# VH-VL binders against q96sm3r113to274, part 3

Target 1, 162 residues: q96sm3r113to274
Amino acid sequence: TGCPPLGLESLRVSDSRLEASSSQSFGLGPHRGRLNIQSGLEDGDLYDGAWCAEEQDADPWFQVDAGHPTRFSGVITQGRNSVWRYDWVTSYKVQFSNDSRTWWGSRNHSSGMDAVFPANSDPETPVLNLLPEPQVARFIRLLPQTWLQGGAPCLRAEILAC
Short names: E, the ipSAE of ESMFold2; O, the ipSAE of OpenDDE; V2, 0.75 times the mean of E and O plus 0.25 times the DockQ between their complexes.

## First folded at step 5 (VH-VL; framework fv_nivolumab)

Design q3
Fold by ESMFold2-Fast, scan of step 5:
Structure q3 (fold): chain C 162 residues (1-162), chain A 120 residues (1-120), chain B 107 residues (1-107)
Amino acid sequence: as target 1 above (162 residues)
Amino acid sequence: QVQLVESGGGVVQPGRSLRLDCKASGFTFSRYAMHWVRQAPGKGLEWVAVIWYDGSNKYYADSVKGRFTISRDNSKNTLFLQMNSLRAEDTAVYYCARVGYSYDYYFDYWGQGTLVTVSS
Amino acid sequence: EIVLTQSPATLSLSPGERATLSCRASQSVSSYLAWYQQKPGQAPRLLIYDASNRATGIPARFSGSGSGTDFTLTISSLEPEDFAVYYCQQYSNWPFTFGQGTKVEIK
């Protein structure tokens, strides 16, 4: 707790440090998964306000590379800001890694099972989830588990870290 | 099942106007951007116009900008194309088409098309 | 605007043969490329989107590959119903553009 934003919204975290399992289009790529990012409104704009996984992606994930070992304490998510349609993630899991190859999950202390965080219920309202136990790692992944019925897993995010 | 049905095509003289309608069924029309695409006889496909799901934004091909107006009525599941100042080169089969999921501008469903012939 | 060039203009083959169709973009479109099939008197039908994903209901004999500027549509073994005109389309940059088409005809 008390850790500041890592820098998705502020652009301190560069686009090259954001990755995803898939994206529906370039305009819905991981670089668009930044908290408070907005959909384009100008003639010819081909970008939207969220990262959205491809329709066929069975195991979607959104990844942030902090660049060095970092203490992750929380996650803030929003749904998709768009004039095209509504989409938002309703629950997700969190994973960590030091090398982007070996991953471990955030776990519920009482059950020992993977923690499942309830997320959004609308496109715009930020929802904060504090990790039960802050983790030191270089990489963090958000793994959408459920999302709006008839929609796609789409999100905007910020990470709380120190 | 998704269906798109165009109507309003016909023969019209140069300089006149014509309106095309496209009636949608089988999906939540108000959630999808919609397009018009045309094909001149014996030629390839040309994108004409797009309208956002709520009608708030519209884009046009340079060849029709200022002459054509795209609009929609979500309460009636209907897409429109108002064509003014028609030219011989506007002669084509006009298709309405649904955008792919979200902001992807490939066309997953097409209507049967309606022929517009501009001739004297 | 991005120009898409399809080759060959016509491809004459027999049923059972493999068809390979090319689409080349004047600048990179990443993977934002779709393929359509059109038979005479009919509307186009979506085959492939995002360069390599088959649309719902499209047979496994159709496959797409490529990224950037060079794309290929492959039909592994032609069926009689596959003789048609095929178009590629990019949606990486506005305005959206189509290739001129490749006609696959019976030899």
Scores: ipSAE 0.006, ipTM 0.533, lowest interface PAE 11.1, mean pLDDT 87

Design q4
Fold by ESMFold2-Fast, scan of step 5:
Structure q4 (fold): chain C 162 residues (1-162), chain A 120 residues (1-120), chain B 107 residues (1-107)
Amino acid sequence: as target 1 above (162 residues)
Amino acid sequence: QVQLVESGGGVVQPGRSLRLDCKASGFTFSRYAMHWVRQAPGKGLEWVAVIWYDGSNKYYADSVKGRFTISRDNSKNTLFLQMNSLRAEDTAVYYCARVGYSEGYYFDYWGQGTLVTVSS
Amino acid sequence: EIVLTQSPATLSLSPGERATLSCRASQSVSSYLAWYQQKPGQAPRLLIYDASNRATGIPARFSGSGSGTDFTLTISSLEPEDFAVYYCQQYSNWPFTFGQGTKVEIK
């Protein structure tokens, strides 16, 4: 079989291992970018179901620290789960690092250019993208390239890894 | 650029009805929850009602519950407030406001307001 | 409902001075607090959300701080256009409530 989920949805990957270039608010921070997370999970608290970058963030990224060298094979994304508005990323690139400072991108076999993965078209339906070449690294980043017009990039994710 | 324009205000007698409209432009109206907030002359702000982006849920301040109805028409980018059984204490400038970019019920953009005066 | 108490009711200062405005909640609102500015005859404008995040286009002289029940809006050096009424608003619990406002006026 392919590599199993790394553990964003199951919470096996702790909040401290999730980072982002920016977030609109604490309730839309990287710790909320977990597959199938839902708006309003905490009693009385006001949280939403996604990570969302700041409106003015021109180069957004969502980062996962696997904690050790890990074989990354795929990415699953959803849009924002919210009762107040909807948002979703429509395409993204993927980067890897061993030290969170030096990054290399996932590439298309045919062109040798950075792979651009088509992503979501609604808030809820998961979209799986298998990496053309699985990569061994400690860190993985998702870099939204396009998103729903008039909004900010928002996503929920799971990483397939072993 | 985001713009909200209220209309429908005026002078009305106690016990009568009035409908306010709010026309939105410069953003995808159907993506946002919308609010009505009012301000009595010389007084502070009071939240009145909210409607979800798809119209499926609505909430009201206790002071207007059972008398006011919030609604929206996403095909026309328009928010409505139907005000029935108006009282003198409903006299206020009524603002429509958009829910913020993050979760929650803070208001990132406001209309200029429309004055409703309930008097005999 | 959660009651927000703003103090002082009126703050009289000169341009260039620092303004410090307080908002106290009757129970914890975590960090779900926003600040608005309202000039005479105009609609309110969002300044700060989630207690400390500046809204788009808001000058760096405006800053918010606090969590739980005690919150502060600071204007580091007043400009002429900053003389206005300021409101805090909580969105931690339904129904959503505003403070009564602090008027910042020219001394």
Scores: ipSAE 0.006, ipTM 0.562, lowest interface PAE 9.4, mean pLDDT 88

Design q5
Fold by ESMFold2-Fast, scan of step 5:
Order: structure tokens, then C-alpha cells, then sequence
Structure q5 (fold): chain C 162 residues (1-162), chain A 120 residues (1-120), chain B 107 residues (1-107)
């Protein structure tokens, strides 16, 4: 239930283990989808503080490879940290996989349907969602369902896992 | 769709003040940082100032720092440039421009500009 | 302050010809370089951002390339409406700076 952070914020999870369905630009790629990452100068270049899918991406997803079977218990999200504009995901679903090809969703125990997690309402405040049932898997995906109208889905995240 | 319309330009004497307005429509104004860029007659483009989406931070070109003030009213979809202590060198067409959709300080949409002439 | 130098100052060509415009930065701007088109009496229009990404609504004949200090804007086959002044702009460092412009004119 109370598992510690997997390591997106701490960089224990390397950039090579973060993937996404699309990204608006390199500076908004999956490697920028780490909790508390800041916009501005990064590695000598101007980058933004979020992963953002392309505007036309109909089925966006952000993926983390834990490297081995891992018990996923929760997700923390933030919106986009930016000096240019704001964006945030307002709801998302979660999926798991052992092989990155076959996926199963986190479900709401009461309804038996896919769990839809309410997410952010501002760019900075972290929102924690505990999974209804912790799942053992190697991969976890966040699938934005809704976000600010007129924008693209953007997020920063941390995964709680043991 | 996206429109930026500048107003407030005119002829003004050196040392006087002038305020420019930029009315935005066709997008969520409060989500974007906004810029002022100017162009002297027959010359190239010069960046003037930027204001963040929420008005919390502002940056100015050295040539206007201390004399110009950028501000915005997100409830009115309007960007402002208050120009004080005007000099002949400030004569230019002033454009308001929107920060790019991605992470860069490039300018994806521009207004048609308003001419400011500083002369006696 | 990063200085952008555009060359040539003027390019005289006929419709249907290929135009190649250069922009050189005094220090690396990575890929944080944009290109704009400006016609007489009009505001600038964004063509290319992040060195090579074509802006929405910009025809495929326009392409950008380069990184670091050397950048190129190419117009593969000039249309009558393409005769204009073109500016490059860097957004890697403060202050943001523009090149002096390249005028593409009818021969």
C-alpha cells in the first residue's frame, strides 16, 4: 500500500526506461515527465518541466519500465511546470504489462470497470492516487483521459512501488 | 482563429508616455506567455519584453528596462505595454506575439502591429 | 549576447527555383532556432521552429535544417507568394535575438 517512490524524481529510473506514445518536442519528451522537474535551463539548453503528448495524439500514454516484476501501489502526478504556459491532465487510467505488448487495466472493485483517477487542477500541486489493488508487473502506463481544453496532455509523475 | 490586435500607437514627443494594448482572441489567453517585439522603419526585428502566463514574472530588453512596463489582464484577454520616457530610438512598429505551443520562446502568432513615432 | 548573421543579404531568383538561406550563430543555440517570413506591410509569420519543425499551415516546400551554430532554410521551388524577407531567431539564451534578414526578390 505504502510503497516508496520507484525513482522517477530521484533519477533511479533512467531516461531509457521512460517511453511515451508521442511528444510535442524533445524538451517535452518522456524524460521530462519526472515529479518536480523544473522548466528552464537543463543541461545547458532550454527545456520545459513536463512530458506533453502531441496535440493530435488521440490515445496518449506515458510508460515506465521498472526493469523487473514490481508491486505498483500508487501514482503521483503534477501538471506542467513552465515559464511559457500551463497544462495539466485532469484524469487518467493506469495499465500494467509484463512484456510491454499485453496490457491489463487497474479496475474499480465496486463497478468492475477501468479505474479513472482524478488528477490535477493546477501545474504544481502533487495529487496522489493509490491503486485500488496493487499489481505486480514490470511496466506501468498512465493514459490521460481528459486535460485542459485547447491544450495537449502534460504531466510529471512518480510511481509508488515495492 | 487566433487573433492579436494592437492599439494605442501614435505620434508622441520625446520624454512623454504612451500605452499600447493588445487584445487576444481565439485561444485561452491565460495559458500563454506573451511578448512585445518591435521593428524600426526599414530595420529588423528586436525583442522588447515578455510576461509569463500568470503575470508572475517579466523580462525586458536592456534598451527599455526601467522605462517600459509589460502587464496583462487575463480576465479581459488583454496585454499591455506602458512606455515611459520615450526616445526617438523607440520609433517602431510594435507587435504583440504569443509564445510558441511547445517549450520555446519563438513567436507562433503575431498581431499586425501599431506604429509609435517619437518626434518633436 | 548571441549574434545571428544571415546570408546572403539579398537573393534574386525566379519562380520555380530553389532558395537556400543561411543563419549562423556566434555561439551554439542547439536546435532553438526559428524562421519567420515577412512581406511588405505585414507582420512576420512563423515558418519553422526547433530548427526543422514546420509550423501549422506552412507548405511542404519550406524546410529547415542544422543545429549548433549553422542553420539553413530551404524553399524547394519558389512560388510568387514566397518573395519576402526571412528572419532567423534564437531562443537558447537571453536576450532573444534575430538575424538581420535575407530578402528573397524576383530576378
Amino acid sequence: as target 1 above (162 residues)
Amino acid sequence: QVQLVESGGGVVQPGRSLRLDCKASGFTFSRYAMHWVRQAPGKGLEWVAVIWYDGSNKYYADSVKGRFTISRDNSKNTLFLQMNSLRAEDTAVYYCARVGWSYGYYFDYWGQGTLVTVSS
Amino acid sequence: EIVLTQSPATLSLSPGERATLSCRASQSVSSYLAWYQQKPGQAPRLLIYDASNRATGIPARFSGSGSGTDFTLTISSLEPEDFAVYYCQQYSNWPFTFGQGTKVEIK
Scores: ipSAE 0.007, ipTM 0.562, lowest interface PAE 8.9, mean pLDDT 88

Design q8
Fold by ESMFold2-Fast, scan of step 5:
Order: sequence, then structure tokens, then C-alpha cells
Structure q8 (fold): chain C 162 residues (1-162), chain A 120 residues (1-120), chain B 107 residues (1-107)
Amino acid sequence: as target 1 above (162 residues)
Amino acid sequence: QVQLVESGGGVVQPGRSLRLDCKASGFTFSRYAMHWVRQAPGKGLEWVAYISYDGSNKYYADSVKGRFTISRDNSKNTLFLQMNSLRAEDTAVYYCARVGYSYGYYFDYWGQGTLVTVSS
Amino acid sequence: EIVLTQSPATLSLSPGERATLSCRASQSVSSYLAWYQQKPGQAPRLLIYDASNRATGIPARFSGSGSGTDFTLTISSLEPEDFAVYYCQQYSNWPFTFGQGTKVEIK
């Protein structure tokens, strides 16, 4: 219930613990996929407020390394914060691993099938998804399944963990 | 499939005005910042103007500042360049171009270009 | 403004040879540099963005490298369709600027 944020927003999870299948540019890399991160345009920095996969990436994923076995209980996502354009993920799946090589998916409690979590419908509003069964693992991946029509799979995230 | 189609080019006398249109299709136009880039005959590329996705921010090259106005109509998927007080040095092929798929200000798709000739 | 200087102005090579094109910035542009190819009578085509990322549909023989002020575009083995003019462009600062171009022509 009360599992605290893992630390993407607070920077407790360092940039070296964030990885992705691809990124459009450095300014849209996995280190930008932190909940509530903001576009840096007004400061003269050329970076935006989200992780975004490359347009040719058919199987995008965003990965967090908790550094040790951790009980993952939920995921919070937002879309892209930008003054230039908007994008957001509309659904995703979640996978876990202890070694970053062998992965297993979060499953629907009733059907036993992979859980598909409905995500965002705008750039800013956080959407919380509690995992049906909390999982103990070192790594967690978010796998965008659908996103804004004509847009890109972009997200900001926080992980809830005990 | 992304397409950008420019129109409105032609021959015009110095000091006159001309408006260029760029019709976008194959993507959600209202999500992307847009640019105008020109190329004088036999010369290189020169960036002309920028407009944000919602039209709230605009930037211009010093050579056209105060004479050219960039605008857009997101309901019509159309980008405009209003060119006033035209000079012989404005003779060029004008391309509309889309800001890269990511945040970057590189140009991922270009129109075919429209030729503007200011007096012969 | 940031000035981009491309060298050489003209590169005369045969199909199958390696082409190496340079772009030098008057001040650091970090990795905010793109490369374009332009054939006569056609619009430019994006090849490389963020100094080293190949754009969608661009063949593997094209590669970009560099950061700061010195950048290179490499074509590992020229195909007949690669004979064109190549431009670098920085998007680190307003105004955005292009290099003067390098013409890759058949020997």
C-alpha cells in the first residue's frame, strides 16, 4: 500500500541505473525519463522532459536497475513535458529480471496472461498502476505497447518499491 | 507517410510581397515545430525562420528579421511565410522542413521546395 | 553566430572508395550537429543527427562521429548514388547555421 518511490524523481536512482532500448537523442535519453522532469529549453539547454524511443524502435523498453533485490509494487507514468510538442504512452507491459538477461512479465491475476496497463492520455497527469502481484527482482522494465497516434513512445516514470 | 508541399513561389519585383504556403500530411502537424530554409541558385543552405508547434515562439535569421513573418494554421495543417519588402538577395528555392522526430532542431523531412525569383 | 567550415570543398573519388568529410565549428556545439545529402534538383535528405545517430532508412555505410568543434561524416564504400553535396548543420544556438557544403564527385 504505502510502498515509497524508488527514487527516479529524487535522483536517488542514478543515471547509470537507467537504460533504454533506444533514444531519439541525448536530451531524450533514459536519464530524462524521471517523474516530473521538465524541459530545459528556457535555460538554454537543449534537452526535453521525457525519455523517447527512436521512431524505428519496434520493441521499445525503459529499464531501471534497483541495484539489489527489491519488491516492486507499482508504476507511475507521465507523458512528455515540452514546449515544442506532446507525446505519451497509452499502454505498457512490465517485466522483471534478476540478471538483466532472463525476464518475466507481470501477469493479470484472473487470466494469467501478461498484464497490459492503461497509461496516459495527456502529457502531465500522473497515472498510477499497482502491480497485480508485487514482484521481488533487481531490474524492472516498462514496455510501451501503444502510444499517441502519429506520436512517439515517450514517458516519465517513478517506481513504487518496498 | 510524411509529406510537405510548398506553393506560392514565382517571379516578383523588388519591394513587393509574396506568401508561401506549406501543406503538411501524414503526421499530426500540431505536434511539430516547423522551419523555413532557403537556397540561392548554386549556393548553400540558409536557415530562415522557426515556429513552435503552437505558434507561440518564432525566430528569424537576421537577414529577414522585420521583413518576413512565419505563421501556421494547425486546423488546416498549413505553414506560411509572409515575405515583405523583397530584395534580389531573397532569390532562392524555399523549403519548409519539419523539426526532427525528437526534440532536436535538425530537419527530418523537407518539402520539394518552391522557387522565388526577385526581379530576373 | 556559429560558423561551420567544411573541408574539403570538393572530394573526387571513385565508387568503392572511402569518403571522409570534415565539419569544424567556430565554438562548441556539443553533439547538436546533423548531416544532410543533396542531389541536383532535389531537397536535402537527413543522414545523421546528434553527431552520430543514423536517420531512418539511411544505409549502414554512412557514419558520423565527433563532438564539440570537430565532426566527421564517413562513407565507408561509395556507391554511385552517393555522389552528391553534403552539408553539416548545428542546432546548438540561434541562429541555426549550415556549412558551405562538400561536393563528392566521381573521378
Scores: ipSAE 0.005, ipTM 0.504, lowest interface PAE 10.8, mean pLDDT 87

Design x3
Fold by ESMFold2-Fast, scan of step 5:
Structure x3 (fold): chain C 162 residues (1-162), chain A 121 residues (1-121), chain B 107 residues (1-107)
Amino acid sequence: as target 1 above (162 residues)
Amino acid sequence: QVQLVESGGGVVQPGRSLRLDCKASGFTFSSYGMHWVRQAPGKGLEWVAVIWYDGSNKYYADSVKGRFTISRDNSKNTLFLQMNSLRAEDTAVYYCARDHYYDSRGYFDYWGQGTLVTVSS
Amino acid sequence: EIVLTQSPATLSLSPGERATLSCRASQSVSSYLAWYQQKPGQAPRLLIYDASNRATGIPARFSGSGSGTDFTLTISSLEPEDFAVYYCQQYYSWPLTFGQGTKVEIK
């Protein structure tokens, strides 16, 4: 069954343990990809509530380093929290690694092919996806497959792990 | 007090074998990944091999892959490096080092004093 | 593999001066970079981890900065015991790699 949150929302997982393939700006970097994080409200606030890949990034990924062997059981995602723009990932794949070089994917039980998880349809509602088979690894990556048409892949996440 | 003490170094002819030991004390050895790092005389540091906390995973530098074997005995708090088919370019001080992380990838918070291996005809 | 290039190879300074050592990575290592100090005949000693965090017992005069591909180790005011060789090391990807070292020597 499910494990407790790893600590993206609680900040137990430090910013240095979050990586991404690209980001539109520092204020939309991987450290902003934490579940329930909120956008700035003032004109001087140059950050929103999400990690967002660059529009030209063909193979976007968001990575969490748990720092030690960890049993990953599920993923929770939200879209971008913003006062001026809305974006969300609509499907993603999940990969794992022990060394950040050799990756293996979460697979669908029925087909044996990579699992594609349906994700968000609005900016705020959390969507939980339990992994078909929990995996023990140090690193987990979320790989957006589809997102809001005309936008960029943006997400906030939490990882369920023990 | 964390201590790592290497032993087993010495002079050996090319093509021969040598085993290095690293005795750990002052911490829960079975909770940490362990590495071997070497340094040729007058040269910089080169990572050699890693073993995870439970012995389940191992990785090697390309220069030693197929010739060196890393292992550990958690009941004896001891790390080993079995070096086969030694070459002159393996001449170095060999350091035992503790990984900050359980599974092995990271920085080295504690190092042994090193043991010199000289491969000479 | 990720190649780390340290510069300068040798830095000749007097006690009390500021030392600035550079480490450049061939590709991004994010903040997964450590710095070590090595004195002649001794094992390396961890100074800085995660690019900017001082290890336990390391004096405040040592500081690290940078992210991605460009990193700096700064010693704000050299003490006699700081003349040594300094190595950077990345732990972003396999294999783990070190820079070739910067020797800080007395002028």
Scores: ipSAE 0.000, ipTM 0.478, lowest interface PAE 17.2, mean pLDDT 87

## First folded at step 10 (VH-VL; framework fv_nivolumab)

Design g1 (at its last look DockQ between E and O 0.10; V2 from the best seeds 0.00; counts 0 for: pae E 13.9 > 2, placed apart)
Fold by ESMFold2, look of step 10:
Structure g1 (fold): chain C 162 residues (1-162), chain A 120 residues (1-120), chain B 107 residues (1-107)
Amino acid sequence: as target 1 above (162 residues)
Amino acid sequence: QVQLVESGGGVVQPGRSLRLDCKASGFTFSRYAMHWVRQAPGKGLEWVAVIWYDGSNKYYADSVKGRFTISRDNSKNTLFLQMNSLRAEDTAVYYCAREGYSYGYYFDYWGQGTLVTVSS
Amino acid sequence: EIVLTQSPATLSLSPGERATLSCRASQSVSSYLAWYQQKPGQAPRLLIYDASNRATGIPARFSGSGSGTDFTLTISSLEPEDFAVYYCQQYSNWPFTFGQGTKVEIK
């Protein structure tokens, strides 16, 4: 079953609530990491269809500030929407925080280790991951772990909350 | 046109209970988190409580926690505040407020307010 | 909890003058700050959200600026209908809090 979207796609979550560890350019910033966002007419335009971390970013993350304690239940991801370049995250971890400074991970209850979620294998197909246990927090981070070989961590996302 | 209309205010003795209603119109009520905000006569504003669009999450200011209950009926476009164990300090105009579209937790539309007076 | 301190408490100005209202937070609220106008006997009205965005239907003479701890509401040319109390509100962390208000009165 799914919980309703928090509102990255619908713009209910404003750009000021989105942050990332790094961005390749302003046109690939966290404000572009919204599910179903589309690239500009040409790949060289200022705006493209994803958030993309810098290639040299050793610890990439994409962060959403819900603004108050929120019960997060799931994540939907897509790869980069672009005419000329394919990039996508293939796995990620999820972290939560109340103050954006101290973080805890979503854990796999079977193993007790941080859960690793399978993500995308193409630019457009949405992939849903339900959290093993819904978490109450203000902030949620997606932390790409693997991505298209030879590429960069790029994603679009929606967050589900109950 | 977005409208929020509060009702149920009045004069009550300390320790008694009162229920406030807020009738919403002009928007899809079931898509919005709703708040209560109060203002003591001649004073500033104090946030009281919030309820999520589907009723699943509720949060309260410390000053009212354990005494007040926020609830909603999406089929009737109505928000409620049940106020128990009222104190003189609860005397205020109570406003129904709609949470902003961006999940920003600012209040983009307010009702006219209803006065609650708690006096012995 | 985050305390918002507004200054001045009262601002006495004539129509046509520029009004500058300050709101200072006890800790960073990033851009999560709103401004409200309240006229006597009326409910508050949202003016500015996310520090600098005008709400729907708010005249262009109202503008907001700032981030972190220091925020400003500016009314570029006061109209007679602008005399009111103005409140700032932070929504960066629980509990959400309001400043004590600045009264703008016609001199």
Scores: ipSAE 0.006, ipTM 0.532, lowest interface PAE 13.9, mean pLDDT 88
Fold by OpenDDE, look of step 10:
Structure g1 (fold): chain C 162 residues (1-162), chain A 120 residues (1-120), chain B 107 residues (1-107)
Amino acid sequence: as target 1 above (162 residues)
Amino acid sequence: QVQLVESGGGVVQPGRSLRLDCKASGFTFSRYAMHWVRQAPGKGLEWVAVIWYDGSNKYYADSVKGRFTISRDNSKNTLFLQMNSLRAEDTAVYYCAREGYSYGYYFDYWGQGTLVTVSS
Amino acid sequence: EIVLTQSPATLSLSPGERATLSCRASQSVSSYLAWYQQKPGQAPRLLIYDASNRATGIPARFSGSGSGTDFTLTISSLEPEDFAVYYCQQYSNWPFTFGQGTKVEIK
C-alpha cells in the first residue's frame, strides 16, 4: 500500500473532476464523496457527508477524472457521515476509461470475472482495497453493488495511484 | 474518555536525536489517523506530521522532512516521532493529536504535550 | 502554503461582552476551517470544524461562520473561562496551516 492518494481527501482533486450517475441532493453530490468529509448540521443541506445515489438509480456510479493517464492501484471507501442517517456501501466494482465512453472493469486475474470488492460495515471505518492489477486510465468509477439494507448507496472515497 | 499522553521530551544538543512517544487510550487507536503538532515557546501552532490509521501513508511538513519519522504501533496504542539532526528551531512543545474521524483533518483531541529543547 | 491571517492580534473585552474574531485565508479553503481555543499551559481545544459546526461539548455561545477566504468566530457572551488564545486552521490543502492566533484578554 505504498501508493499515495490521488487527492480526493486532501482536496487536490477539484470538484469539477467528480461526477456521478445520480445524487439524492446537491449536498449529497459527487463533490461530497471525499474521504473523511464531514456532514453539515442539517440533513440534505449543501454540506452533507457523502455522495449518495438516488434510490431508483439502477446502476449507480461515482466517477473521478484524474485529468491525465494515471496508474490506479487502490481504493479507500467510507460510509456516510451523518448524525441523522446511516448509509454505506458493502460492495462495489471498479471500472476504467480513457474517454469516458468506453469502459473496462477491474477483473480477477485468474477468473477473468469482474472483481467485486468488499466495502464498509460502518459509516466511519475506512476500507482499503488494492486492485488485482494496477490500471492506467484517465477515469475511474466506483459502482456500488450492495449497501446497507434499507439504506442508500452512499460513500466517501479516496483513490490510490502511483 | 479519550486520552493522549506524550513523553520523551527533554534537552538535547543540536545534531542529536530524540524519540517522542504518545500513548493513546479510550478509543480504538487503529481506526484513527494521528498527527504531531508543535508550538515553539510563545509562538503559534505548526503542523509537523501525519500517519494514517494503518501506517500506510505518512506526510511531513517541509521543515522536518528527511529528519523526522512518524510511526505507530497499533498493538500498543502508541504513536512515535523519531527526531534526527535536531536544530535549535525544533525547540517546541510537541503535541500528539487525533483526527476527528478516520482521515479527518481537524484535531478533536490533543495530548498535554512534551517539551523538546534543542540548545548548545 | 495557505496563509491564515487572524485579526485582531489582541481583543480586550469584559465578561458578558460579544467577541468577534476574524480569520482570512490567502486563497479559498471552502469550508474546511477549524477553530481552537488554547489557555496558558494547556493544549489546544477544538471549538469549531467545517467553519460552522460546533464540536462535541462546546457551549452554544461559540459559533463559526464564513466560507472561501473570510471566516468569523463569535462568542456571544464572554465567560471568564473564555479568555484565551484562539487559532484558526485550514485543511483544504497540504500542508495544514494555522493562523497566528488572537488573544482574547480581560479588559
Scores: ipSAE 0.000, ipTM 0.575, lowest interface PAE 12.2, mean pLDDT 91
ESMFold2 (binder alone), look of step 10: mean pLDDT 92; pTM 0.932

Design g2 (at its last look DockQ between E and O 0.04; V2 from the best seeds 0.00; counts 0 for: pae E 11.2 > 2, placed apart)
Fold by ESMFold2, look of step 10:
Structure g2 (fold): chain C 162 residues (1-162), chain A 120 residues (1-120), chain B 107 residues (1-107)
Amino acid sequence: as target 1 above (162 residues)
Amino acid sequence: QVQLVESGGGVVQPGRSLRLDCKASGFTFSRYAMHWVRQAPGKGLEWVAVIWYDGSNKYYADSVKGRFTISRDNSKNTLFLQMNSLRAEDTAVYYCARVDYSYGYYFDYWGQGTLVTVSS
Amino acid sequence: EIVLTQSPATLSLSPGERATLSCRASQSVSSYLAWYQQKPGQAPRLLIYDASNRATGIPARFSGSGSGTDFTLTISSLEPEDFAVYYCQQYSNWPFTFGQGTKVEIK
């Protein structure tokens, strides 16, 4: 019906197309920011189930390069899947670009201001946000605005796109 | 600011039991995995056990499996170690420790330790 | 499990001298190696994480280096408060293990 998943969960979007402003560790890098990815359950698995920005990152972002102009229509987010601790983003903005240098936001047309999307309130429940208007672009960024008090901006995501 | 305070150590006879408590303050205890590490008198450090932030996953050193049980009560910010069937080689100072998961699995805060002596 | 071997077991030096402590892993731990200082009757104190990063509040005279299997802690000029036992610890794989310690003592 709407646009299908771009392929973060399915791995159709390769790790090389995921970038972030910062990461707390390799095991919390952008390659871990895929919907439904899970932390390791075996002894010795250091990979966790989210992307997490550094706590001191004043402007965190998670970026997906679709590789070509793509019609983005929505975003699904989850919090951090971890056996160590929990974190989640509670709101975010969305930006788009064709060259990764000049960015424009998803906007609330009534106010003309950037739209702020309500995100997660627990580690696992997916939250869907449809964009107010679909956007054609190559790059999409999620920009956490608020997150669990005393925690860090952590998320997993899927992008809906045609 | 971060504090970990162990208690419950003492002198016990072989085959008996003790429970150690570790009271935490100055951080959100329910968001961290917690560990016990011990040090026999005049010896090095030995990892004993870990419990995940929600209490669901627990792992033990081979030397204590089946005899020790790690647990936690997040509403009381308290970590526990139930030690059964104690042996002379369990004599040690027992530390509780926090892992700084943000940068890896190293122990960034330690309690002052509680001495357990298994003798006589 | 991964065995960490520290050398020397004891390092006898005077204040102002440079201390070099070695830790060797039985298999690669990449850079997932920490160093701790422990004084008698006290809990261990984190000095270095990820092989080379100083923990908060640790003086610049402490430095770490190495990757893979061979790691070094260096104290560039020993101060009286630096005479203690030093442990390395790996966190690349379960179970987490410690070296047996290097005692740095006054000559």
Scores: ipSAE 0.006, ipTM 0.512, lowest interface PAE 11.2, mean pLDDT 87
Fold by OpenDDE, look of step 10:
Structure g2 (fold): chain C 162 residues (1-162), chain A 120 residues (1-120), chain B 107 residues (1-107)
Amino acid sequence: as target 1 above (162 residues)
Amino acid sequence: QVQLVESGGGVVQPGRSLRLDCKASGFTFSRYAMHWVRQAPGKGLEWVAVIWYDGSNKYYADSVKGRFTISRDNSKNTLFLQMNSLRAEDTAVYYCARVDYSYGYYFDYWGQGTLVTVSS
Amino acid sequence: EIVLTQSPATLSLSPGERATLSCRASQSVSSYLAWYQQKPGQAPRLLIYDASNRATGIPARFSGSGSGTDFTLTISSLEPEDFAVYYCQQYSNWPFTFGQGTKVEIK
């Protein structure tokens, strides 16, 4: 089943290593974009159930800093855990970087274009995508491309690396 | 146990329409994307279409795009394939199949298939 | 689309013999390769996923190996019920594609 998890779910990856292009609130910040994380009692509190980009964010991304060069092999995504609303990403792209300044994408071998990965169809079922080729980098970004109609780009994730 | 049972196959003339049904049981149907895969007599397997959990996303093979429509009724645990403008090359056994996206994009469960024959 | 080519087209063997089936991809599919078994009048059955993982309930005599473009399905010792057609399938790129199949028949 590939490489082990990097540690988003297990909290081995600290909050400081998670970043995002935007967040709807602190409770929906990148620190809440962890696989199987559970929501709190109210939306928008410190314990909401996903990272969610702002509605006006035209190019949303979720970033994980592995702390050192790491071989990324796959991504697991979920939608938002919430009793109030449903949100999930239906497709995303993946980018890598060594310095968080220059980025390259995971590309489709047939077209040479950035690969678009199918993602979730419900809030809770984790969806695994293996990368066409493992990539060695320090940083990895998930870039939501499509999401639930009428919703927001929200996700929980785990990164596979070895 | 997971079960998928296709029905609706038969003999039709070119240009006609036919609807296939796939009844699911033994799992939470509404949580899974469902697929149609077909197999012409004596030939290999060809992916046909996929529909998302809530029907919000659908994809089709180029060979059927514009003619076939995949849909589902989660309240009835049923997957559908509306086939319009049928052609002789659409003759095949049509399988409904499940994919568990938690582990990969392979087909872990298949129905027994239903035969569609398009002939004049 | 990615083309999967299986070889040989037909493999004639006796029970107890070792069967080696090949699946070659037109481009790298990493380890995103599955194998299926299909008997006459039946639906395909998943044997191997992710190139080398045996599906639940599949006998140990079935094994898969390979990565990139070259994959192999091995049946260490053929049982009478193993005579069937075997298909490989890639899920590295959309659309998903199947090989043309290898028929394992009794000699």
Scores: ipSAE 0.013, ipTM 0.608, lowest interface PAE 8.5, mean pLDDT 92
ESMFold2 (binder alone), look of step 10: mean pLDDT 92; pTM 0.926

